# VH-VL binders against p39960r1967to2165: the designs that were tried, part 23

Target 1, 199 residues: p39960r1967to2165
Amino acid sequence: VPLEDVCERENTLIPTIVVKLLEEIELRGLDEVGLYRIPGSIGSINALKNAFDEEGATDNSFTLEDDRWFEVNAIAGCFKMYLRELPDSLFSHAMVNDFTDLAIKYKAHAMVNEEYKRMMNELLQKLPTCYYQTLKRIVFHLNKVHQHVVNNKMDASNLAIVFSMSFINQEDLANSMGSRLGAVQTILQDFIKNPNDYF
Short names: E, the ipSAE of ESMFold2; O, the ipSAE of ESMFold2 at other seeds; V2, 0.75 times the mean of E and O plus 0.25 times the DockQ between their complexes.

## First folded at step 10 (VH-VL; framework fv_disitamab)

Design S1 (at its last look DockQ between E and O 0.18; V2 from the best seeds 0.00; counts 0 for: pae O 15.3 > 2, placed apart)
Fold by ESMFold2, look of step 10:
Structure S1 (fold): chain C 199 residues (1-199), chain A 121 residues (1-121), chain B 105 residues (1-105)
Amino acid sequence: as target 1 above (199 residues)
Amino acid sequence: EVQLVQSGAEVKKPGATVKISCKVSGYSFTSYWIHWVQQAPGKGLEWMGYIDPSDSYTNYNQKFKDKATITADKSTDTAYMELSSLRSEDTAVYFCARLPYPDFWDEFDYWGQGTLVTVSS
Amino acid sequence: DIQMTQSPSSVSASVGDRVTITCRASQGISSYLAWYQQKPGKAPKLLIYAASTLQSGVPSRFSGSGSGTDFTLTISSLQPEDFATYYCQQYDSYTFGGGTKVEIK
């Protein structure tokens, strides 16, 4: 389901599933060693996904405070799966090359940091509202995970690697897209370290 | 160029220990896990465990938990696997590798050349 | 733990043949499955990850399909360089299949 359709259907700026998954991880998962890197059990991930598809759609009070959802890495896995299953990335299909071309130019030392941040902010302003607000929520969440690096061992660089795959569609992935993947990692690392510069 | 270069072949007696090295070059050592894989003569591949070099977190196949100790040295970009209390059934080629990881899609398919460990009386 | 049952254990085939290798997981693994090729005396080489994504530089005659528990590697027209042993691997908890040796008939 497209992100815009979910936000329209729910009359929200951010999909409810995203908010609920991130809130639960923030409540009890920020100190989990290897959060987002260590896999959760795939059976638990699928069970949680199915529960959201069936119970979450018909019960606005659906919560993750349930013995079925004790495994934090399964909640994290469900969130990553949700992002990968979106038909369009959070940079949007129309703009993903604009974001990555900017980062490639910056990495090549062809612009200074102030210009890079200005142009990145211009690109962010062009995103549809639900893309921007969802991206913002995720970036601040990942900043919180980064702040807990002493315990969880997941700094901004590690998190950028993990989430970069959500910003390249599967067709482009088949071509390796090494330079574009590296560009996404650069963008996300900067967002995670410096969220207030962008959001 | 990404390379994983392993230490050379070893011949050991039963009861001894061996420590195999895997030196990484061509990428940031702390950015990716290092896995270890056993292949006994004429047999298939068997996963032994991995280490995250950034913080030395390890995860082991239960079969090898009391046999293998995986470590990493960030100052030399080198991972190690020590095998203790060697028996003849530990005779195998041992590989270090970067393997696929759930929800972590990056460049994989980097393997060491393998280290033959022979245990004989 | 997740057991991976790979079949057949060996295949005798000729150049140009279509070869199909299957791998079955004891429980659902979504698409966390990789296929490797290994030639004697060499390290394995990744062909396919995420069940169906072809690794860069791998010839298009290789393809993967499946999800959940049943997975298939297909070589559409076997070439001389494809005679090797093939392994599946689930990477939720890292279990290899038993291998399939593809030999010249």
Scores: ipSAE 0.000, ipTM 0.474, lowest interface PAE 13.3, mean pLDDT 84
Fold by ESMFold2 at other seeds, look of step 10:
Structure S1 (fold): chain C 199 residues (1-199), chain A 121 residues (1-121), chain B 105 residues (1-105)
Amino acid sequence: as target 1 above (199 residues)
Amino acid sequence: EVQLVQSGAEVKKPGATVKISCKVSGYSFTSYWIHWVQQAPGKGLEWMGYIDPSDSYTNYNQKFKDKATITADKSTDTAYMELSSLRSEDTAVYFCARLPYPDFWDEFDYWGQGTLVTVSS
Amino acid sequence: DIQMTQSPSSVSASVGDRVTITCRASQGISSYLAWYQQKPGKAPKLLIYAASTLQSGVPSRFSGSGSGTDFTLTISSLQPEDFATYYCQQYDSYTFGGGTKVEIK
């Protein structure tokens, strides 16, 4: 289902599943070696997704403090799967090219850093509120993962690579021959390293 | 500037052991795996294994698991590969390299200059 | 282990020709595939990662495509400096393809 429909139905700015998954990862997973890189068991990931689809939507008492959800990598995998399954990316389908075109100009040295940040902030302010707030929550989460790199081995550049495929669809990749994927990685790396410059 | 600097060429007799070094500079040694790659004269590249320098976890190509031993020394930012019971078939250039982990792409690859090991007689 | 079958093993082509090189994985590897160029006496150099993303500084005549099991490297207009051997590598078990030697006629 569309992100806006979930937030409207729940009367929230950020989908409840995102908040619960990220809170649990922040509670017990920040030092997990290879967090977001090492896959959890597919059975556990699917079971967790199904539990959220069936129990989380109808029961406010649903929690990740359950023996079924002991594996942090399954929780991380469920989060990655949720993002990949969204009908629209967090840059929105309408604006993803605006974001990536800006980063392409910056990478080509056609724009200085201060102009890049100013224009990126303008694009962020045009996102629907639930897209912006969900993106903000994710970026601050990934900044926190980055801060634990000595133990988890996942710095901002690694995290940007892992999550870049969640922000671009295959049609855009085929049309751009990969330049937009590199642009997304540039955007995410900067967001993760410098979240307060943007959010 | 990221650099992987390997030890110099070696000439060995059959049955000997050789230990090749790969000194890393320009990035945090423990943040990325170090891979080893063999290239026999006139032949292609063959992956031998890697080490995660942070905890010394190793993974080997089955072909080389009884031939090669990969280690790392965090105090000197140096990875090593030891080849035992050398035979003439082990004559090759050996590279160390930084390559990406599964599930993500690194921005750059970095390779050592290669170390020629010649096993004669 | 995932085996990588690379073809052809060699190709002789003229400057300006389009050259295609293929790699086939024995199992699906999504887009976790890289292409390398190696010139005589030198270490390999990354050209393409994630199947289709050009490494910085690589000329646009190089392109990569494919996903799953079948992958292609294309040189749209062969230049004299492209004389080299090309390898694919997958990221699950890090095996290389057998290599393709590109010789300029």
Scores: ipSAE 0.000, ipTM 0.435, lowest interface PAE 15.3, mean pLDDT 83
ESMFold2 (binder alone), look of step 10: mean pLDDT 92; pTM 0.935

Design S2 (at its last look DockQ between E and O 0.60; V2 from the best seeds 0.00; counts 0 for: pae E 14.2 > 2)
Fold by ESMFold2 at other seeds, look of step 10:
Structure S2 (fold): chain C 199 residues (1-199), chain A 121 residues (1-121), chain B 105 residues (1-105)
Amino acid sequence: as target 1 above (199 residues)
Amino acid sequence: EVQLVQSGAEVKKPGATVKISCKVSGYSFTSYWIHWVQQAPGKGLEWMGYIDPSDSYTNYNQKFKDKATITADKSTDTAYMELSSLRSEDTAVYFCARLPYSDWYDEFDYWGQGTLVTVSS
Amino acid sequence: DIQMTQSPSSVSASVGDRVTITCRASQGISSYLAWYQQKPGKAPKLLIYAASTLQSGVPSRFSGSGSGTDFTLTISSLQPEDFATYYCQQYDSYTFGGGTKVEIK
């Protein structure tokens, strides 16, 4: 399901599943060693996904305060799987090359940092509202994970690598393996370390 | 083209140590996790553990945590697995392998050619 | 840990036969399962991922099906080069099935 269609159906700026999953991870998962690197059980992830599809769609009071959802790593896995399965990435199909071309030019020293940030902000402002707001929510979440690196061992560069593949649709990633993957990682690392520069 | 090239076969005595290398090419070394798999003679495949080369974070199958040490060298794009206190039951082929994502719940899409370690008394 | 029970342990068949190999997971794993082919002295080769998706470059005579706990690899018309051992693997704990050795009679 397209991200914008989910937000319109729910009458929200950010998909409810994203908000619920990130809230729970922020509540009890930020100090989990290897967060986003240690897998949760597939059975728990499937149960959680089914619960969102069945209970969450018909009950806005649905919460993750339940013994069924004790595994933080299953909640994290469900979130990563949700992003990976979106039909389009948060950079959108239309704009992904604009984002990555800009980062490639910057990495090649073809522009100064001040110009890079200005142009990146211009690209962000062109995103549809639900894409922008969802991306913002995720970036500030990952910044919080990064701030807990002493305990969880997940700094901005680790998170950028892990999430680079979840932000871009598999189809788009397969077409740009190599330099574009590195470009996404550069963008995400900067967003995660310096979210207030962009959002 | 993505390639994982392992070091050659080793013959060791009981109690010795061996270090197997896995050099990658054709992709960004730090962007993908490297897994290790044991195959004892006449037996199936058994997962041993992985390393995230970006910061050397490791996760081990409990069976192998006292036997294997997995490391990575970003300057040479090479992962290593060291096996210590070798015994005859450690005789096996050892493979390195890669996932298509630095993520969970994926398949191994590229494998090294395997390294035979023979422990003879 | 999720255990994978693979059957049969071996099969002897003639060229052109349809060969079916099954894996059963001890718990539901959705479609998070891969199939590998391994020839003697070689590394495993990925055939099928996500239970049913054919890896690029793999002949179309190979197919995968199933979800939940029961999965099947099918070779629609066995060829001499298909002599090998086949493994399923679930992603959750990276465990492999015990393998199925396919021998051409």
Scores: ipSAE 0.252, ipTM 0.704, lowest interface PAE 5.0, mean pLDDT 86
Fold by ESMFold2, look of step 10:
Structure S2 (fold): chain C 199 residues (1-199), chain A 121 residues (1-121), chain B 105 residues (1-105)
Amino acid sequence: as target 1 above (199 residues)
Amino acid sequence: EVQLVQSGAEVKKPGATVKISCKVSGYSFTSYWIHWVQQAPGKGLEWMGYIDPSDSYTNYNQKFKDKATITADKSTDTAYMELSSLRSEDTAVYFCARLPYSDWYDEFDYWGQGTLVTVSS
Amino acid sequence: DIQMTQSPSSVSASVGDRVTITCRASQGISSYLAWYQQKPGKAPKLLIYAASTLQSGVPSRFSGSGSGTDFTLTISSLQPEDFATYYCQQYDSYTFGGGTKVEIK
């Protein structure tokens, strides 16, 4: 389901599943060694996804405060899988190339950092509200993960690599030497390290 | 084109060490994890572990944790697996492989050609 | 760890035959399963991922089905180049099935 359709259906600015998963990870997972790199069991991920589909859809009080959801890596895995199953990039289908073209130019030394940040902020302001707010929530979450790097071993560069696969077009992913994957990683790393510069 | 090219066959004595290389080309080395798989003679495939080449973070199948050491060299786009204290049961073909995502929840889309390690006295 | 039970261990078949290979997981794995083909002296080759999706360049005579614990690879009309060993694999711990050798009669 497209992100806009989820937010419209729920009457929210950020998908409820995203908020609930990220809150739980922030509550008890930030010091987990290898967070987002060590998988949770597929059985636990599937059970959690089914619970959201069945209980979360019909019960506003649905919560992850349940012994069924003890495995933090399953919660993280469910979040990663949710992002991979979205039909398009969180930069939106319409704007993903605008974001990556800007970062490609920056990586090629064709602009200075201050110009890059100014133009990136202009692009962010053009995103539909649900894309912007969801992206903001994710970036601040990943910044929190980054701040716990001493314990979890996941800094901004690691997180940027892991999550870049959810922001790139499938065609550009298949082009293994394509500059757009590196562009997404550059964008995400800067967002995660310096979220207040952009959000 | 994506390629994973492994070092050649090795013959070793029991107790020795061997280091197998896996040089990649045609994609960004640091953007994808490299996995290693063992295939003993006449047997099936068994997963050994992986490395994130961006910072050399590793995760191992518990069975191989004391046998294998996986490393990466970003300057040469090469992953390595060292097998220590070789025994006859370590005789196998060893493959490196890549996932479509830097993620645990996927399949192996590209494989190296395999490296035969023979341990004989 | 999730155990993968693959059957049969071998099948002897003729060109044109329909061949069916099954794989059973010890616990539910949704559709997180792949099928590989391996010829002697070669690396495995990905045929099917996500239980039923054909990898690009794989002939349409190959198909995959199943979800949960029971999965099937089918070759609708066996060709000479299909004589190989086939493996299933689940993604959680990368456990492979024991393999099924497809041999010519």
Scores: ipSAE 0.310, ipTM 0.727, lowest interface PAE 4.5, mean pLDDT 86
ESMFold2 (binder alone), look of step 10: mean pLDDT 90; pTM 0.924
ESMFold2, look of step 11: ipSAE 0.000; ipTM 0.486
ESMFold2 (binder alone), look of step 11: mean pLDDT 90; pTM 0.927
ESMFold2 at other seeds, look of step 11: ipSAE 0.011; ipTM 0.575

Design S3 (at its last look DockQ between E and O 0.54; V2 from the best seeds 0.00; counts 0 for: pae O 8.1 > 2)
Fold by ESMFold2, look of step 10:
Structure S3 (fold): chain C 199 residues (1-199), chain A 121 residues (1-121), chain B 105 residues (1-105)
Amino acid sequence: as target 1 above (199 residues)
Amino acid sequence: EVQLVQSGAEVKKPGATVKISCKVSGYSFTSYWIHWVQQAPGKGLEWMGYIDPSDSYTNYNQKFKDKATITADKSTDTAYMELSSLRSEDTAVYFCARLPYPDWYDEFDYWGQGTLVTVSS
Amino acid sequence: DIQMTQSPSSVSASVGDRVTITCRASQGISSYLAWYQQKPGKAPKLLIYAASTLQSGVPSRFSGSGSGTDFTLTISSLQPEDFATYYCQQYDSYTFGGGTKVEIK
C-alpha cells in the first residue's frame, strides 16, 4: 500500500509498523554486530510481518516484547522489507529525480556544500508530511546506529549503501548505469552523518 | 555493462592451496556483495559464502567454513577466494556472483565465467 | 536451513513443447525465489526473480509462479536455445534446488 494511504488509515504521521520496529531496534539492537547487514531468517521476518498485519491491526497493545521476536536481525529485516515493498520511495515518485539530480551536480562539483544543503532543504519541504516525517524518523534512527559503530560496525557509509536500494526502482537502477544509486548513497550518507542540517 | 571476470583454470596437487580472483567492472564494487558458488563435475550449484567489499565482512556456508577464505581488494575491484588443503573432492568449477546488499529479494543477476580447479594426485 | 526439492531431475522434450519444472521449499519462503538457466560450460543466468518477475532480456515464453512452498517455472514453447539445466534458489540460506536438465527428445 502507498505510504500516504497507510498514514491516512492509521491517522498517524509515521506508519505504526515503522515506529514499533525502530523503537525495538533502538532498545536492544544498536550494538548488534552487522546490524542491517546480516539478514534475519526469512521465516522470522515473515512471521513478524504477518503479526503486524493480523495482531497489530486489531490490538493496539501489540508489542515486540515477545519471545517470537528474539532475533534483532529479523526485526531489522522486517523493516528493510517494509521499505523495499513500498510502491513509492520516501523521496516520492514525483521528486526522486529532483533529489538525485541535485546530488549528481554536487558530486560533480557543480555547486558548493552550502548551496547543496539549502536546495536539499527546499526539496525536503516539498515532500508530503508523512513522507517527510517518516524519512526524518528513519534518518535519526540510522544516526543512532551510526553512533554505535564501534560495536555494531555499521557506519554512515555502510548504512547508506544498505538503504539506497529502497530509494530507487530496480528498473531505473539498471537504466541509469548506477549514477542515481550513487546519488542516493551520497544523500543518505550526509543525512545520516548530519541529520540536524536537514531535519 | 556489468562484468565479473575470473582467473583461469588451475591444476593442483592434494594438500595445495589455490586462490581464485574475480575482477569486477561496470558498477561500484562496494555496492554489491560478492558470493562464491561451487559446482562439482556433473553436480548442481552449492553456495559457499560471501564478502561485503566495503569492509571485508564475510559469511560462510558451514560446509565450507574451514575450506574457503574470501577476501576483497577495493583498490583493484577484485574479490578472491582461497581454497586450502585441497582434496580430490574439491575438484569443481567455482563461480563468483554479485548480489545486492542483503534483503530477501536477493538474486544473483551477474556471474563470473567460472574457474575450474582440478585436484589430482 | 531451508531445503529446496526440485523436480523432475531431467526431462526430454521437443522444440515447441510446454515444459514445467517445480521447486518445493521445506518451509514457507513467500515469493523469495529465483530461477536460473545454465548451459554446459557457462555460468548460470538469472531468468526470474521474486518467483514471477522476468529479468530484463528474458523471453516472455518463460514464466514463474507460486508462493509459500510450491513454485513452478514454465517454458510455454520450448526453443532450441532452451535446452539447459534450470535451478531454483531461495535467499534465506542461499540454497539451490538440485537442478532440472531439459534435453532433446
Scores: ipSAE 0.044, ipTM 0.614, lowest interface PAE 7.2, mean pLDDT 85
Fold by ESMFold2 at other seeds, look of step 10:
Structure S3 (fold): chain C 199 residues (1-199), chain A 121 residues (1-121), chain B 105 residues (1-105)
Amino acid sequence: as target 1 above (199 residues)
Amino acid sequence: EVQLVQSGAEVKKPGATVKISCKVSGYSFTSYWIHWVQQAPGKGLEWMGYIDPSDSYTNYNQKFKDKATITADKSTDTAYMELSSLRSEDTAVYFCARLPYPDWYDEFDYWGQGTLVTVSS
Amino acid sequence: DIQMTQSPSSVSASVGDRVTITCRASQGISSYLAWYQQKPGKAPKLLIYAASTLQSGVPSRFSGSGSGTDFTLTISSLQPEDFATYYCQQYDSYTFGGGTKVEIK
């Protein structure tokens, strides 16, 4: 389901599944060694995904505080799966080249930092509201994970690598031959380290 | 063109050490994890462990934790697996392999050609 | 870890035969299972992923089915080039089945 359709159906700025998954990780997962890097069990991940699709749709009191969801790495895996299965990434197919071309210019020293940040902010403001707000929620979440690096061993660079494929569609990955992937990693690392520069 | 190219066959004596290389090309080395798989002669495939090349984080199958040491060199885009205290039962073909996404529950889409290690007295 | 029980361990069949190979997982794994073909001296080649999705370039005589704990690879009409060993693999802990060697009579 497109992100805009989910937010419209729920009358929310951010999909409920994203908020609930990130809140639970922030409550009990921030100090988990290898968070987002160590996989949860695929059976638990799929059970959680199915529960959101079935129980979450019919029960407003649905919560992740349930003995079925004890494994924090399964919650993290479900979140990564949700992002990868979106029909369109949070940079959108329409704008992903705009984001990545800007980062490529900056990496090649064809643009100074102040201009890069200005142009990046302009691109962010062109995103639909639910894309922007969902991206903002994720970036501040990942910044919080980064702040716990002493315990969890996941800094902004590690997180940018792990999540970069979740922000690029499978078709864009095949087309980029890795160049857009590297650009996404650069963008995400900067967002995670410096969220207040952009959001 | 994604490629994983492994070092050639090795013949070793019991007690020796061997280091197998897996050189990667056609993609960003630090963006994907490298896994290692053992296949003893006439036997099936057995997963050994993986490395995240970005910071050398490793995870091992418990069976191989005291046998294998997996490393990576970002400057040459090469992963390594060292086998210590070799015994005759370590005679096998060793493969490196990649997932289409790091840390994802998917299939191995690209494999190295395999490296035969023979341990003989 | 999830155990994969693959059967039969070997099958002898003629060109044109229908060959069926099964894998059973010790726990439910939904459809998160792959099938590989391996010829002697070669690396495994992916045939089927997500239990039933045929990899690009793989002949349509190969098919996969199953969900949960019981999975099947079928070769509808065996060809001489299908002489190989076939492995299933579950994604959770990367555990492989024991393999099934398909021998041409």
Scores: ipSAE 0.023, ipTM 0.591, lowest interface PAE 8.1, mean pLDDT 85
ESMFold2 (binder alone), look of step 10: mean pLDDT 91; pTM 0.933

Design S4 (at its last look DockQ between E and O 0.61; V2 from the best seeds 0.00; counts 0 for: pae O 7.6 > 2)
Fold by ESMFold2 at other seeds, look of step 10:
Formats: sequence, structure tokens, C-alpha cells
Structure S4 (fold): chain C 199 residues (1-199), chain A 121 residues (1-121), chain B 105 residues (1-105)
Amino acid sequence: as target 1 above (199 residues)
Amino acid sequence: EVQLVQSGAEVKKPGATVKISCKVSGYSFTSYWIHWVQQAPGKGLEWMGYIDPSDSYTNYNQKFKDKATITADKSTDTAYMELSSLRSEDTAVYFCARLPYPDFYDEFDYWGQGTLVTVSS
Amino acid sequence: DIQMTQSPSSVSASVGDRVTITCRASQGISSYLAWYQQKPGKAPKLLIYAASTLQSGVPSRFSGSGSGTDFTLTISSLQPEDFATYYCQQYDSYTFGGGTKVEIK
């Protein structure tokens, strides 16, 4: 389901599943060693996704305090699966090349940092509201994970690598576009380290 | 094009150490995990362990925990596996293989050509 | 630890035959299973992922089916280049099946 359709259906700016998953990780998972790197069990991940599909889409009493959801890595895995299965990435299919071309140019030293940040902010402003707000929520979440690196061992660089595959479309990933994947990692690392510069 | 190129065949005496290399090209080395797989002569495939090249985080199959040491060098885009205290039972072909960070579709899409290690007196 | 049992261990078949290979997991693994082909002297090659999705460039005579604990790889019409050993693999612990050697008679 497209992100816009989910947000319209729920009358929200951010999909409810994203908010509930991230809130639970922020509540009890920020100090989990290898968060987002160590996989959760597939059975638990699928059970959680199915519970959201059947029990949680419109029921605000649905909670992750259930004993079925004890495994933080399954909650994190469900979130990563949700992002990967979106038909369009959070940079949008229409704009992903604009984002990555800008970062490639910056990495090649063809612009100064202040110009890069200005142009990146202009691109972010062009995103549909639900894309922007969902991306913002995720970036601030990952910044919180990064700030707990002493305990969880997941700094901004690690997180940027983990999540970069969710921001590149599957066609470009399958064609091994190393420079575009590296560009996404550069963008995400900067967002995660410096979220207030962009959001 | 994605390639994983392994070091050449090795002949070692019992008790020796061998270090196998796996040099990658055609993609960002730190964006995918490198796994190692053993295939003894006439036998099937057995998973040995992996490394996340971004920070050298490793995880091992318990069977190989005390035999293998997996490392990575980001400056050369190369993963390594060192086998210690070699015995004749360690004679096998060793493959490296690529996998993204874990999600619900974790398959090995590209493999190295294999490195034969022969342990004999 | 999820164990994978693959059968048969070998099969002798003629060009044009339909060949089926089975893989059974000790616990339910949904559709999180891959199939690989390995020709003599070569590295394994990914054929099918997510139990039934063909990898790019794999001929359509290969198909995968199954979910839960029981999975099948089918070659609808065996070709001479399909002489190889085939392995299943589950995703959580990276465990391979024991392999099935397809021999041309």
C-alpha cells in the first residue's frame, strides 16, 4: 500500500504502525546491543506484522505490551520489513535521483557544505507531507539510537548503512548502483547526526 | 558487475594457519555482509559465519567458533577468514558470499569462486 | 537451530524429465527459503528466493513452491545444463539442506 493511502485512510501524517513500532523501541530497546543489526526471529516478525494487519490498523487499544512481542529485535525487524515493503521509498521514486545526485556532487567536492544543506532542505520541502513527516520521525528515532551507542553499539554510520537499502528503489539495488547506495548512506548519516539541520 | 574474488588454493601441513582473502568489487563493501561457507570434498555446504564490514562485527556457527577468525579491511574492500590449527578434516573448498543486512529476504546472491585448502603432511 | 532435511540425496534422470526435489524444515519458516544450483567445480548460484521467486536470469523451467515446513524445487523439463547439485537454505540460521545431486542417465 502506498504511504499516502495509509495516511489518508488513518487520517494521520505518519502511519500508525510506524509510530507504534518506533515508540516501543524507544521505550525498551534503545540499549539493546546490535539493535537493527541482529535479526529477530522470522516467526515473531511475521506474527507482529499480521497482528497489525488484523488487529491494529483501526484499533487504538492495540498494544505491544503483549508477551508475544517480548523480543525487541522482532519489533525492529518488523519496522525494517515495513519500510522495505513500501511500494515507494521515503525519498519517493520521483525524487530519489535528485537526492542522490546532490549527495554524489557533494562527495566529489563540487559544492561546499552550506550549499549542500540548503539544497537538501529545498528537496525535503518538495516531498509530500506524509513522506516528510514519516522521514522526520524516523530520523529523530535513529538519532536517539545513535545517542545510545555506548550501550547498543550502533552509531550513525552503522544505522545509515542498515537503512540505506530501504531508501533506494529495488531496481537500482538489483543493478548494483554502488554510488547511489553510498550517496544514500551519506545523506542518512548526516540526517542522523544532525537532524535539526534538516527537520 | 558484482564480483567476489578469492585467493588461490593453499596446501598446508597439520597445525598450520591459513588466511583466505575475498576481495569485492562492483558494490559498496560496507553495505553487505560477507558470509563464509565450507564444502568438504564430496560433501554439502555448511555455513561458517559472517562479518559486517562496516564495523567488523562477527558471528560464528558454533561448530567453527574456535577454528575460524573472520576479519575485514575497508581500505582494500577485502574480507578474510583465518583457519587455525589445521587438521586433515579441514581440507575443503571455502566460499565467501554476499548478504545484505538482515531482513525478511536474506539470501546469498553473489559468491566467490572458492578457495581449496588442502591439509596434508 | 532449524534443521533442513533434503531428499532425495541423488536422482538419475533423462533430458526432458520432470524432476522434483524436496526440503523439510524442523520448524515453520514461512516462505523464507532459498534454492541454489551448484555445478561441478563452481560456486553455488542462487535460483529461487522467498520459496517461489525466481532470481533474475534463471530459466522459467525452474519453479519453487511450499511454505511452513515443506518445500519443493521443480525442473519442468530437465536440460543437459541442469546436471548439478541443488541445495535449499533457510534464512534465520543459514542452514543448508544436504543437497540433491541430479545425474543425467
Scores: ipSAE 0.021, ipTM 0.618, lowest interface PAE 7.6, mean pLDDT 85
Fold by ESMFold2, look of step 10:
Structure S4 (fold): chain C 199 residues (1-199), chain A 121 residues (1-121), chain B 105 residues (1-105)
Amino acid sequence: as target 1 above (199 residues)
Amino acid sequence: EVQLVQSGAEVKKPGATVKISCKVSGYSFTSYWIHWVQQAPGKGLEWMGYIDPSDSYTNYNQKFKDKATITADKSTDTAYMELSSLRSEDTAVYFCARLPYPDFYDEFDYWGQGTLVTVSS
Amino acid sequence: DIQMTQSPSSVSASVGDRVTITCRASQGISSYLAWYQQKPGKAPKLLIYAASTLQSGVPSRFSGSGSGTDFTLTISSLQPEDFATYYCQQYDSYTFGGGTKVEIK
């Protein structure tokens, strides 16, 4: 289902599943070695996804503090798979090239850092509200994960690599060679290290 | 165009060591993990482990943990797998492969051509 | 680890035949399964991912179905280039099925 339809249906700025998954990871998982890089079992990930579909969407008492969800890597895996399965990435089909062209130009030293930040902020302002707010929530979450790198061994560059393909959906991957994926990684790394410059 | 090009076939004696290379091109080496897969003669495919080339993080199938050592060289865009203390049971074709996504949740979309290692006494 | 049982181990078929290959997981894996084709002396080639999604460039005579524990690869009308060994693989722990060799009759 589209992100904006979920947010409209729930009357929220960020999908409830995203908030619940990220809150639990922030509660239990920030010091987990290899968080987002060490896989959880696909069976556990699917069970968690089904639980959200069947019981969590309309039940405010639904919690991830449950014996069924003891494995933090399954919670992290469920979040990654949720992003991959969105029909449109958080940069949107309409704007992915605008984001990536800007980052490619910056990496080629064709613009100054202050100009890059200004133009990136202009692009972010053009995103639909639920895309922007969900992206903001994710970036600040990943910044928290980055802040725990001494324990979890996941710095901003590792996180940017892991999440980059979740921000480019299947269609955009087919149309974008490695340079666009590398551009997404550059954008995400900068967001994760410097979230207050953008959000 | 994504390519994984492996080093050529090797014939080794028991107890020797072999190091297989997997040079990538057509994509950013550090953006994707490199996996290794064994295929013994007349047998199926068996996953051995992977490396994240960005920081050389490795994860191994426990069966191969004491047999294989996976490394990467970012300066040459090349992953390596070293097999130690070779025995005749290690005779196999060894493949490198990548995922479209850096995790356990996906299929292998690109493969190297394979490297035959023959261990004969 | 999840065991993958693939059957039959071989099938003898003629050009134009419909061929069906099955793969069974020891526990539920949803749709997290891929199918590969391997010809002698070559690397495996991805045919189908996510149980039923056809990889780009793969002929439409190949199809996949199933979810949970039971999965099927179907070749609707066998062509000469389809004589090969086929493997399923579950994504969790990367376990492969034992393979099915499709041979000329």
Scores: ipSAE 0.093, ipTM 0.627, lowest interface PAE 6.4, mean pLDDT 85
ESMFold2 (binder alone), look of step 10: mean pLDDT 92; pTM 0.939

